# Miniprotein binders against Uncharacterized protein AF_1993, part 4

Target 1, 103 residues: Uncharacterized protein AF_1993, of Archaeoglobus fulgidus (o28286)
Amino acid sequence: NYYYEANYDKELVAYDEGVFNDRVHFTSELLGPGTYRIIAGGTGIVEDIEIIDRSGNVVAKHEDTTNLLYGSSNSFVVRVNYAPPNPGEEYEATIEIYRYVEK

## First folded at step 7 (miniprotein)

Design m8 (from u4 with I54F)
Fold by ESMFold2-Fast, scan of step 7:
Structure m8 (fold): chain B 103 residues (1-103), chain A 93 residues (1-93)
Amino acid sequence: as target 1 above (103 residues)
Amino acid sequence: SKVRITIKIEADSPEEAKKLLEEILKFALELARKLGITVRYRIKIEDGTIEIEFFVEAEDPEVAREFAKKIEQLAREIADQMGVKVEITIEVE
């Protein structure tokens, strides 16, 4: 996972929480296996996550992420290892999360 | 089976402590992936001390123990190499 290892660029913050290698359920007709970015919303514990492709389109959402990501609104990188066979089908994917901090 | 690992870092150089923390986090991410387990973490910085907690829940207790053992070994090795003080606590919950 060259992408995951090459893009480890977290800066230490006063408080940070997260989950490594968590499973998330998505529904998407555009998502395939690959690398995507997550845009997380909220001002504390993250409750919703949107996954965007390289063109900036929202291709998947996950609700109720209280136990997945904490801390603040951030952009994360995720590797998806499964694509749904049918449009609109919910599926379970294992993701690895990295937080990017702008310099 | 639940395991909590707490690592407290004290160093004369904040840069060295930060580097140690980043190496531990990178290794933990890779190990969690290889073992196929989910690990939660917390990082806290207070009064010059950096504290990180890992929370491991695994159906197989041997897998949770292997994660904890590998993290402890790495943290101590890197701390020794960098001349940084580290305290590690492992708790079963």
Scores: ipSAE 0.013, ipTM 0.409, lowest interface PAE 7.7, mean pLDDT 56

Design m9 (from u4 with V56I)
Fold by ESMFold2-Fast, scan of step 7:
Structure m9 (fold): chain B 103 residues (1-103), chain A 93 residues (1-93)
Amino acid sequence: as target 1 above (103 residues)
Amino acid sequence: SKVRITIKIEADSPEEAKKLLEEILKFALELARKLGITVRYRIKIEDGTIEIEIFIEAEDPEVAREFAKKIEQLAREIADQMGVKVEITIEVE
């Protein structure tokens, strides 16, 4: 994503990885207001990337991407839901979350 | 009430697209702060086009609608000044 990479510095604010054979989710710490890139990688099925408000309500559910550029005026939590490609099959899952700060 | 505004920016230069995007977000975030509402947004960047989807959630439907109208007005005004093309769609949910 050339535009944001060229014009903004990015800071890694969350990272996790693992090998699983059942459904799993990665949940971030509370993220402050701002613009973020959420990258869900690996060999599993990314079912969705959920945006959760401070009260624990799911306010957005993104099922169409593994690379989300998202922002909010209020703090929020990110949850990425993974599933095995086939029942019981081992897969790798990774999550990276970056916060963009203007250069 | 929930309102979604989609703004597609078609600019000849990445810098112009960035400037318009930043002005739109700055205005939306300040207006949200002033009105005590939450704004969320998703940005898509694809081959010379920047699309921003702004999600406005307000207790009062009139507040959400007025918010979207003000963002549309500002976006069109700045785009016109810059000679940049924008396509704007507002959806009430």
Scores: ipSAE 0.663, ipTM 0.828, lowest interface PAE 0.7, mean pLDDT 86

